# Ledger of designs, part 1: VH-VL binders against Flagellar assembly factor FliW (fliW)

Every score and structure here is a prediction.

Target 1, 154 residues: Flagellar assembly factor FliW (fliW), of Carboxydothermus hydrogenoformans (q3adg3)
Amino acid sequence: MFILRLFSPAFGEIEADESQIFSFPEGLPGFSHLKKFLLIRHRDNSPFFFLIAIDEPEIYFILIEPSRLLADYHVELSCEQQGLLHLSEETPVLSLNIVRIPPEAKEMIINLKAPVVFNLQEKIARQIILDADYPVRYPIPLSKVKEKADAGTK
Structure headers, positions and changes below count from the first letter of each chain, unless a header shows other numbers; antibody chains are not in Kabat numbers.
ipSAE, averaged over its two directions, is called F for ESMFold2-Fast, E for ESMFold2 and O for OpenDDE. V2 adds 0.75 times the mean of E and O to 0.25 times the DockQ between the complexes of E and O.
[cut] marks letters that were taken out.
The coordinates of atoms that the task and the answers printed are left out; those that the model quotes come from them. Centres of patches stay.

## First folded at step 12 (VH-VL)

Design z5 (from y7 with light chain I29L)
Fold by ESMFold2, fold request of step 13:
Structure z5 (fold): chain C 154 residues (1-154), chain A 126 residues (1-126), chain B 103 residues (1-103)
Amino acid sequence: as target 1 above (154 residues)
Amino acid sequence: QVQLQQSGPGLVKPSQTLSLTCAISGDSVSSYEAAWNWIRQSPSRGLEWLGRTYYRSKWYNDYAESVKSRITINPDTSKNQFSLQLNSVTPEDTAVYYCARDIYEWGNYYGAFDIWGQGTMVTVSS
Amino acid sequence: DIQMTQSPSSLSASVGDRVTITCRTSQRLNSYLNWYQQKPGKAPKLLIYAASSLQSGVPSRFSGSGSGTDFTLTISSLQPEDFATYYCQQSDTFGQGTKVEIK
């Protein structure tokens, strides 16, 4: 059962259910006015997701699930940060990172310092700046995304 | 490549309005990859962010609480510039005023001011 | 509300010395910390963004570190051109500055 229908210039007609809709109480940096987003996976087994603004669906962000490409990347939230997301030990959580792919680039740039963290139970999310010494600009060749995905299908 | 050029009077009388402009070359005031700020510097307050204007499907402003009741920042897309108006000034508003760009990398906002204008010394005195 | 305190307020050092400047915030901010250099009569110049990322064209002797409420700027080998005042900034708040004098 679909609850939301919207049109996006980049994605066309989209039908989504309530489980894919997240509230961003503080929006995203540079887009603090956008409070509701649709999260969709690029395709089965893809590490990429799209985060589409419901009120302005021409605005979207590309996210990556880093655990499939960067085994040593770990998101550890402080007690205060967990509180901002209403997280308890049992809360299901998804952590994704914003990527930028410049128009002519053969690399993507991942912000490993500030993942977008999703509370899957209450459907809220925030971008959180980690204490860990991760870079805000981590380049990785797009060819390695395919290579790592192939290795994960053994 | 990107340059900010400030203009405006350096002397303003108490209770009047301080008005400055910042002309942009090498970038657009309506760029989704930038926001346009005013920052001032004085011995008593040091560096103090005053506010910004930016375009994200429409125009937005953020103002510092300390001046929110007196400040207006307006873009001018036809001249590719943005302005500062600060009402009801007192001698405590005497400072060097800077315009500055804070760069936005689509989804990555660092809040860092990477390009600054040359600065305008504004003295508030009778 | 948010206060940022730099230490020391001023220092004197010789060419070749390691210089360390600290910035402490009154509470944790979910925002990036940035560092600037300002020479007399000039606008501030961005050195470090997001705590540890070097701005383009900045010499590698400058480095930044820290997280939470405590951050540092380090100049590994002070040069004569590094005489300046240094500022930290996070969100809409700046530190009060640290003046570096070269002896």
Scores: ipSAE 0.616, ipTM 0.849, lowest interface PAE 1.5, mean pLDDT 88
Fold by ESMFold2, fold request of step 13:
Structure z5 (fold): chain C 154 residues (1-154), chain A 126 residues (1-126), chain B 103 residues (1-103)
Amino acid sequence: as target 1 above (154 residues)
Amino acid sequence: QVQLQQSGPGLVKPSQTLSLTCAISGDSVSSYEAAWNWIRQSPSRGLEWLGRTYYRSKWYNDYAESVKSRITINPDTSKNQFSLQLNSVTPEDTAVYYCARDIYEWGNYYGAFDIWGQGTMVTVSS
Amino acid sequence: DIQMTQSPSSLSASVGDRVTITCRTSQRLNSYLNWYQQKPGKAPKLLIYAASSLQSGVPSRFSGSGSGTDFTLTISSLQPEDFATYYCQQSDTFGQGTKVEIK
């Protein structure tokens, strides 16, 4: 039982256990100094997650699990990339993509080229630039996100 | 339209401090979607990134290892500019110095320099 | 030390030619590769970011490809204004440049 308690301006007081904490050995690009993050799913059947910096909890990122929206999206890591994440065939992994939702937009913008890949066993994660030719800016209407989430709930 | 305007002396004596300023128009030095860099170019060494300053809840600096002991980059929010100071210069520091903005979309850092100043030729000579 | 090598260092071509420039890194970096054009007396100009994304205002005859340690800039039909020096860049490292000049 380790309980992490922190305050985030966006989320208020947060209590989390050790299973939700991930080490980012290289941080995130543009935030290389932030080495530890708390991963929170928005709610039980939501494709959205929040990634909150433990040392600076005013900094957070919105992530999406693309499998429910994009059936043809596949994350394939090189052998070297798998080694950096300590992955073997049995290792449980989670792959999420950073999204931007502009304040007045009806679209979200997903970086499909560079998912954040989580080793769920060792609790390490990295943003990985894929060899596959995916776009760094992939727009998708917010209405389609709600539409597919409702269908997935059923 | 974002523009970068450089200023500073073009001649500096050895062992003195090189000091340059880059004024920003059309963007803010404290923008969460930008970082502000200094890059130099010489015939012998080509393009060389020196460092950057940026604001992400706090001010941060990254410096190239080759100059880390001699370099300081400071923002000035009141004048919307950022500066370069390079201490203890030698003739090997003679170069054209550029300031440049790199693009940062929240959570996506491309490291690409999309806006450049016009350059300042700085000669270090005794 | 990461080394970034462009090939060729110099190239002669005619208007209308297809031009290919390569950039090779000594090892994979987990960062994006970008391409620039520079004319004498001018600052570099961003052409391609994130290996293949075309910068706004850059003609569609420019394209980029590649991943890992090997990247390519292609000019599909060289124009008179394209005679310049081209640089790749990744993280804080630039290639040594490729000068494209008239045959």
Scores: ipSAE 0.617, ipTM 0.852, lowest interface PAE 1.5, mean pLDDT 88
Fold by OpenDDE, look of step 12:
Structure z5 (fold): chain C 154 residues (1-154), chain A 126 residues (1-126), chain B 103 residues (1-103)
Amino acid sequence: as target 1 above (154 residues)
Amino acid sequence: QVQLQQSGPGLVKPSQTLSLTCAISGDSVSSYEAAWNWIRQSPSRGLEWLGRTYYRSKWYNDYAESVKSRITINPDTSKNQFSLQLNSVTPEDTAVYYCARDIYEWGNYYGAFDIWGQGTMVTVSS
Amino acid sequence: DIQMTQSPSSLSASVGDRVTITCRTSQRLNSYLNWYQQKPGKAPKLLIYAASSLQSGVPSRFSGSGSGTDFTLTISSLQPEDFATYYCQQSDTFGQGTKVEIK
């Protein structure tokens, strides 16, 4: 098994296996040159993930499973978008959303308009702008998130 | 309040270098939440993005393909400004030049220019 | 190259009118569509970002909608100060503009 070792200023020494490495063929908006990322769950059963740029480990993003907080949020991809990610009906998919958690803030801001979609089989991913009318800035109280995380419930 | 103040000559001779500066107030040129752009406008070419500079743990630059070989955008952290240099200008480079900030929220790049300089008319003429 | 086409190129309207401007892109892009207003001798002003988000300080009579390759800017009730040229923008490409003139 391939083991990745890297140092991130925010996280220190990180060790991960190849199953946690995803290719972003187009990078992320604003970082098109970064093609490989490490996906790490924050804690066991936590809705939060970290997406760390392998080539520049100082660059990372916080992601969240929106389904655990928002019952009516659904990610629907066009055929073209599915094609870009090599998705089929049998393809295991993970959809996460980028969150911003300002210091000392009482709420986090989630981008619901543009989730990051992961093909777990081919280990490729892309941030996709949905056709659906979702907000790019959706505030959620941190207390609500903590409650869900602590309860271990979706 | 964030403001951009442009400066530089409005007349440049052909084959010379166009140089403009954009001074930033109310924000930092090294902000993780912004990118700093040059855009020009002319009747013949409309609004045309030229390039940007931005800081994300290190400095990055993006340039339009149409001017990539001639353009340089440099930040100056000491003066909190950024500059445009366009080499080997021709009359086709005659335009109103704008500096502008585009919004980057970490993880969300909208490509939206929310703050603009006042514009500088640059005429390329012998 | 990405082509952005606005329609109409120009229109005449009266105060109080509902105005609709369309922007089409030559291809579907994974980038946000933004709208600007520009008055003579002034820099463009951001109105809408991410297709439908209203920029701070912009009147609520402005709205944006659309997805894929088709987008719309709507002014629900045109005001005297709204006579200007409007531009759509996606990635690093701008539309050719739509001039809204007084009828």
Scores: ipSAE 0.797, ipTM 0.923, lowest interface PAE 0.8, mean pLDDT 93
Fold by OpenDDE, fold request of step 13:
Structure z5 (fold): chain C 154 residues (1-154), chain A 126 residues (1-126), chain B 103 residues (1-103)
Amino acid sequence: as target 1 above (154 residues)
Amino acid sequence: QVQLQQSGPGLVKPSQTLSLTCAISGDSVSSYEAAWNWIRQSPSRGLEWLGRTYYRSKWYNDYAESVKSRITINPDTSKNQFSLQLNSVTPEDTAVYYCARDIYEWGNYYGAFDIWGQGTMVTVSS
Amino acid sequence: DIQMTQSPSSLSASVGDRVTITCRTSQRLNSYLNWYQQKPGKAPKLLIYAASSLQSGVPSRFSGSGSGTDFTLTISSLQPEDFATYYCQQSDTFGQGTKVEIK
């Protein structure tokens, strides 16, 4: 089994398997040169993930499963967008959103307009700007997230 | 408050190098949540993005294909400024040149230029 | 290369009018569309980012909408200070501009 080992200043030594590595053919907006990322769940049953650039492990993002917090949030991709990710009806998909957590903040800011969509079968992903009218900055109390994470409930 | 102050000559001879500087106040040229751009404007070409420099643990540059072979954008951390050099200029390079900041909220790149310099008219003429 | 076309290139309007400017891109891009206002002798000013988000300090009479290849800037009630040229921008490409003039 292929094992990836890298050092991230934020996380220390990280060991991961190939199933956690995703290709971003177009990179991420603002980091178009970064094509490979490691996806790690924060904790068991946690809605939080870390997306770590493999080539530059000092670069990482915090992602969240919005469905666990927002019942009315739905990610709909156009046919063109689905094509870019090689998605079919049978393709297992994970959709996560970028989260900003300012220091000492009581709330986090989630981007609902542009989720990161993962094709779990082909291990490719993209941040996709949705056609739907979602906000790029949606505040959520951290207390709400902690309750959900601790309870393991959606 | 973030401000950009431009400086440099407004007249350049053909085949020479256009050089401009943009001084930053209220922000850092090495900010992880900013990129520093040069944009020019002329009646014939409209608003044209030329390139950017930005720091994300290391320095990066993006250049427009139209000027890529002739352009250099350099940061100066000691002076908290960045510069434009455009080599081998022709009359087609005559324009008002702007420095501008685009913000990058970590994980969210809007490509929006929220702060602009005052502009510098540069004329390429013999 | 992406082409951005604004419509109209110019328009005449009166104070209090509803003004609508459209921006069409030659292809769909996975990037945000932004809107700017520019007055003569001044640098462009950011009005709308990410298609519909109002920049801080910008009056609420400005709004943006759209997705894909079609975007719209709307001024609900034109004010005297709104006579200017407006530009859409996506990635590193600008539209040709729309001049809003006094009728």
Scores: ipSAE 0.876, ipTM 0.941, lowest interface PAE 0.5, mean pLDDT 94

Design z5 (from y7 with light chain I29L)
Fold by OpenDDE, fold request of step 13:
Structure z5 (fold): chain C 154 residues (1-154), chain A 126 residues (1-126), chain B 103 residues (1-103)
Amino acid sequence: as target 1 above (154 residues)
Amino acid sequence: QVQLQQSGPGLVKPSQTLSLTCAISGDSVSSYEAAWNWIRQSPSRGLEWLGRTYYRSKWYNDYAESVKSRITINPDTSKNQFSLQLNSVTPEDTAVYYCARDIYEWGNYYGAFDIWGQGTMVTVSS
Amino acid sequence: DIQMTQSPSSLSASVGDRVTITCRTSQRLNSYLNWYQQKPGKAPKLLIYAASSLQSGVPSRFSGSGSGTDFTLTISSLQPEDFATYYCQQSDTFGQGTKVEIK
């Protein structure tokens, strides 16, 4: 089994398997040259993920599963967008949203307009701007995340 | 308040190098949440993005394909400014040149230029 | 190369009029569309970012909508200070501009 070992200044030594590695053929907006990322869940059953650039491990993003917090949020991709990700009806998909947590903030800011969509079968992903009228800055109190985490343990 | 102040000559001879500087106040050229751009405007070509420099984990530069072979954008952290060099200019490079900031919220790139310099008319003429 | 086409290239309107400007891209891009206002001798001013988000300090009479390849800037009630040229922009490419003139 292939094991990836990398050092991230933020996370230290990280070991991951190939199933956690995703290709971003177009990179990420602002980092088009970065084509490979490591996706790791923050903790078991945590809604948070880290997306770490393999070639530049100092670069990472915080992602969240908004479905766990927002019941009415649905990611709908156009046919063209589905094609870019090689998605079919049977393709296992993970959709995560980039989160910003400002220092000393009581709320996090989620971009609901542009989720990162992962094809879990082919291990490709892309940040996609949705056609739906979602906000690029959606504030969520950090306390809500904690409440959901606590509810899940009950 | 963030401000951009441009400086440089307004007249350049053909085949020479166009050089402009943009001084930043109220923000840092090394900001992780900004990129620093040069854009020009002419009646014939409209608004044309030329390139940007920005700092994240390291310095990055993006250049427009149309000028890639001739352009250099350099940051100066000591002076909190960035410069434009455009080599081998021709009359087609005559335009009003703007420096501009676009905001990059980590993980969210809008590509929106929210702060502009005052503009510098540069004429390429013999 | 991505082409951005604004419609119309120019229009005449009166104060109080509803003005609509469209921007069409030659292909669907995975980037945000922004709108700018420019007055003679001045740099462009950001009005709308991410298709529909109003830039800070911009009057609420300005709004943006659209997705994919079709976008719209709307001025609900044109004011005297709104006579200017408007530009759409996506992925470092600008539209040709729409000049809003007084009727």
Scores: ipSAE 0.877, ipTM 0.941, lowest interface PAE 0.5, mean pLDDT 94
Fold by ESMFold2, fold request of step 13:
Formats: C-alpha cells, structure tokens, sequence
Structure z5 (fold): chain C 154 residues (1-154), chain A 126 residues (1-126), chain B 103 residues (1-103)
C-alpha cells in the first residue's frame, strides 16, 4: 500500500512497497546507525538481492541466497538468536549472505559465518554470527554462479 | 604500507586536557574501509577502548561510556590525521595511549585493530 | 557491561609446548572475537580475527576456535618469540590478558 521512492546513485530512482522494508534494530556491523533497509531482488530468477539503506541510499549491500548455490550450507540459530528475531516454528524466514565482488575479479566472496536473517512476518532482520564453523571469506567463481543459475532454469 | 605516528605531550596536570595526535601515512582518514581509534593501557584497567571516528558519507564518532562526557576525537582531512582530547584528567587517566586502525571489508566489520601507533606514555601528575 | 575473562591469567611453558588460552564472555555478543599478542614496550599485534581467521604474516602455529561465549587461542608448538601477553577482544572490550612466561 505504501509506495516508497528513493534515489540511489547505484540504482537510480526506486519505487518500493512498504512490505519490502525491514527494521534492523542493531543496524549492520560497521553501519550501526542505519536501522531501516529496503530489500529488493535483482531479478525474478536471480539468487541476488540488494539491501539498500533508506536513510543513506548510497550505502547498499549485495546479498545472495546460498541455498541455491551451496547444498551443504545450513543456518542454525541458537534459542537466544531465535528470540532476538522473534522467531517461532511458524515464522516465515529468509536467510541471505553478504557478498563482495572485488573489482575486475572473476569470483565473489561470501561471508558464510554471518548470514542476514529476516523475519518476514514482523519485518525485522539481523546479521547473525553462527556457531557452526563456517568461513567469513568463502570465494566462489562467478562462472559457478552462472552455471547453477542456468541449471535452475531447467 | 600503512603507518600511524603519534605525537603529543607525555605530562599533563590534573584537571587539564590531554591532547594527542595520530598522523596517518599510506591510508586516508576518510577511507570507507577504515575507522580510527584511541585505546589506552594501564596496569589497573588493562587495554581500554576509548572511541573512534570514521567517515561514511558523513563523520561519525563512537565513544566509550566510561569517558563519553570528557572525550572528543576529531579528524583532520587536510593533514590526514586524527586527534584525541580528554578533558578534566585525573591521575586515573595515566596510561599508554595508542591510536589504531580497524578495517572494514565492505559488509564485513570484524572490529579488529590491525595497525597500531607506537604508543605515548601520558602521566597525569601534580 | 560485557565481561571478558581470560584463563589462565598466566602460565609457564617450555619451547615446543602446546599452549591453550581461553576467553569467556558474560553473554553472546553479535560481534567477532579477535586475538592479540603484546611484548613489553610494544603495541599489541593482531594474530587472529573473527575467532579463527589467521592475520596475514602470522605463523601457522597460531590458531583460534570457538563461538558464542567460549573462545580459544592455541599455539601448537611454542617458540622463543611467543613468550608474551595475549589478549582477546570483542567489539570495544578487551580481556585482561594471559601472560605466557618461560618455564
């Protein structure tokens, strides 16, 4: 119902529904002052999302849904972490990971240790550091991303 | 190669202002991939983070609650340095003061101090 | 306030020994834990960041592990240059240090 309009240097003019807005009570690490973000999918069949700061739209993060690329990656939250996100067994949840794509690189670097977890019902989100022994820097070739995206269209 | 060079007086009288400067070479005080910190060390308190300044489209400061009412950290982009002012000092503020960089890997803030200044012993006395 | 407690506060060891230092926090903090080495008269030196990631230029005998509220720094085979004080740190809090001395 509510249409939000933003200008972002990277994306130009953006129109978004209020349902795409998430509250980050602790912000993101290094950006603790940014409490509200717009989450948009890159394309309908893309594993990529963009997370854009509403109050400072020049600040954005690239996210990936790792389940589409990494079969053995599992996000398991402690009871305390589930409580911080107001999660119960029925709560719809989305888990995405921040990626960095170095300039001119043929690979992306995923932080598998700290997914961003979204409570889709209450529209809150947090970056959560997992107990599982996942790397904070996991390189993956961009060609592998294209191969899995192409296979997903079959 | 990033280096931090501290300067400032080592003796300060009680109730006066402690003032230190940290000069940066090999990086920019306004880098989006860094934040610039002051940390002190004393036998009674160990290592104690005091605060930081950093630039993300505008300037931000974070200060430790223990000193928040007395501390100011200012960047100086023209000289590529940042300063510490601690007001109304007492002998309890006697410590070795360090400046330090923590780095941001865009989207991954580890809060780790990877480059430190040489340290400045500051004595608050008489 | 978050409390960080290192154990032990000091230890004596010989060259070649395996050394383990623990860091416990009073509650889970949504931040990374880092480890430092400090020698007398010198600034701390970063060894391990994000609990287990080895800083560039740090010897592979150093390793870190742990999650939640319990973290460990391990030196697999102590060398003469490793006699120092070690600190854990998370967010804006440091542990009180662990001094590793020559036996």
Amino acid sequence: as target 1 above (154 residues)
Amino acid sequence: QVQLQQSGPGLVKPSQTLSLTCAISGDSVSSYEAAWNWIRQSPSRGLEWLGRTYYRSKWYNDYAESVKSRITINPDTSKNQFSLQLNSVTPEDTAVYYCARDIYEWGNYYGAFDIWGQGTMVTVSS
Amino acid sequence: DIQMTQSPSSLSASVGDRVTITCRTSQRLNSYLNWYQQKPGKAPKLLIYAASSLQSGVPSRFSGSGSGTDFTLTISSLQPEDFATYYCQQSDTFGQGTKVEIK
Scores: ipSAE 0.619, ipTM 0.855, lowest interface PAE 1.6, mean pLDDT 88

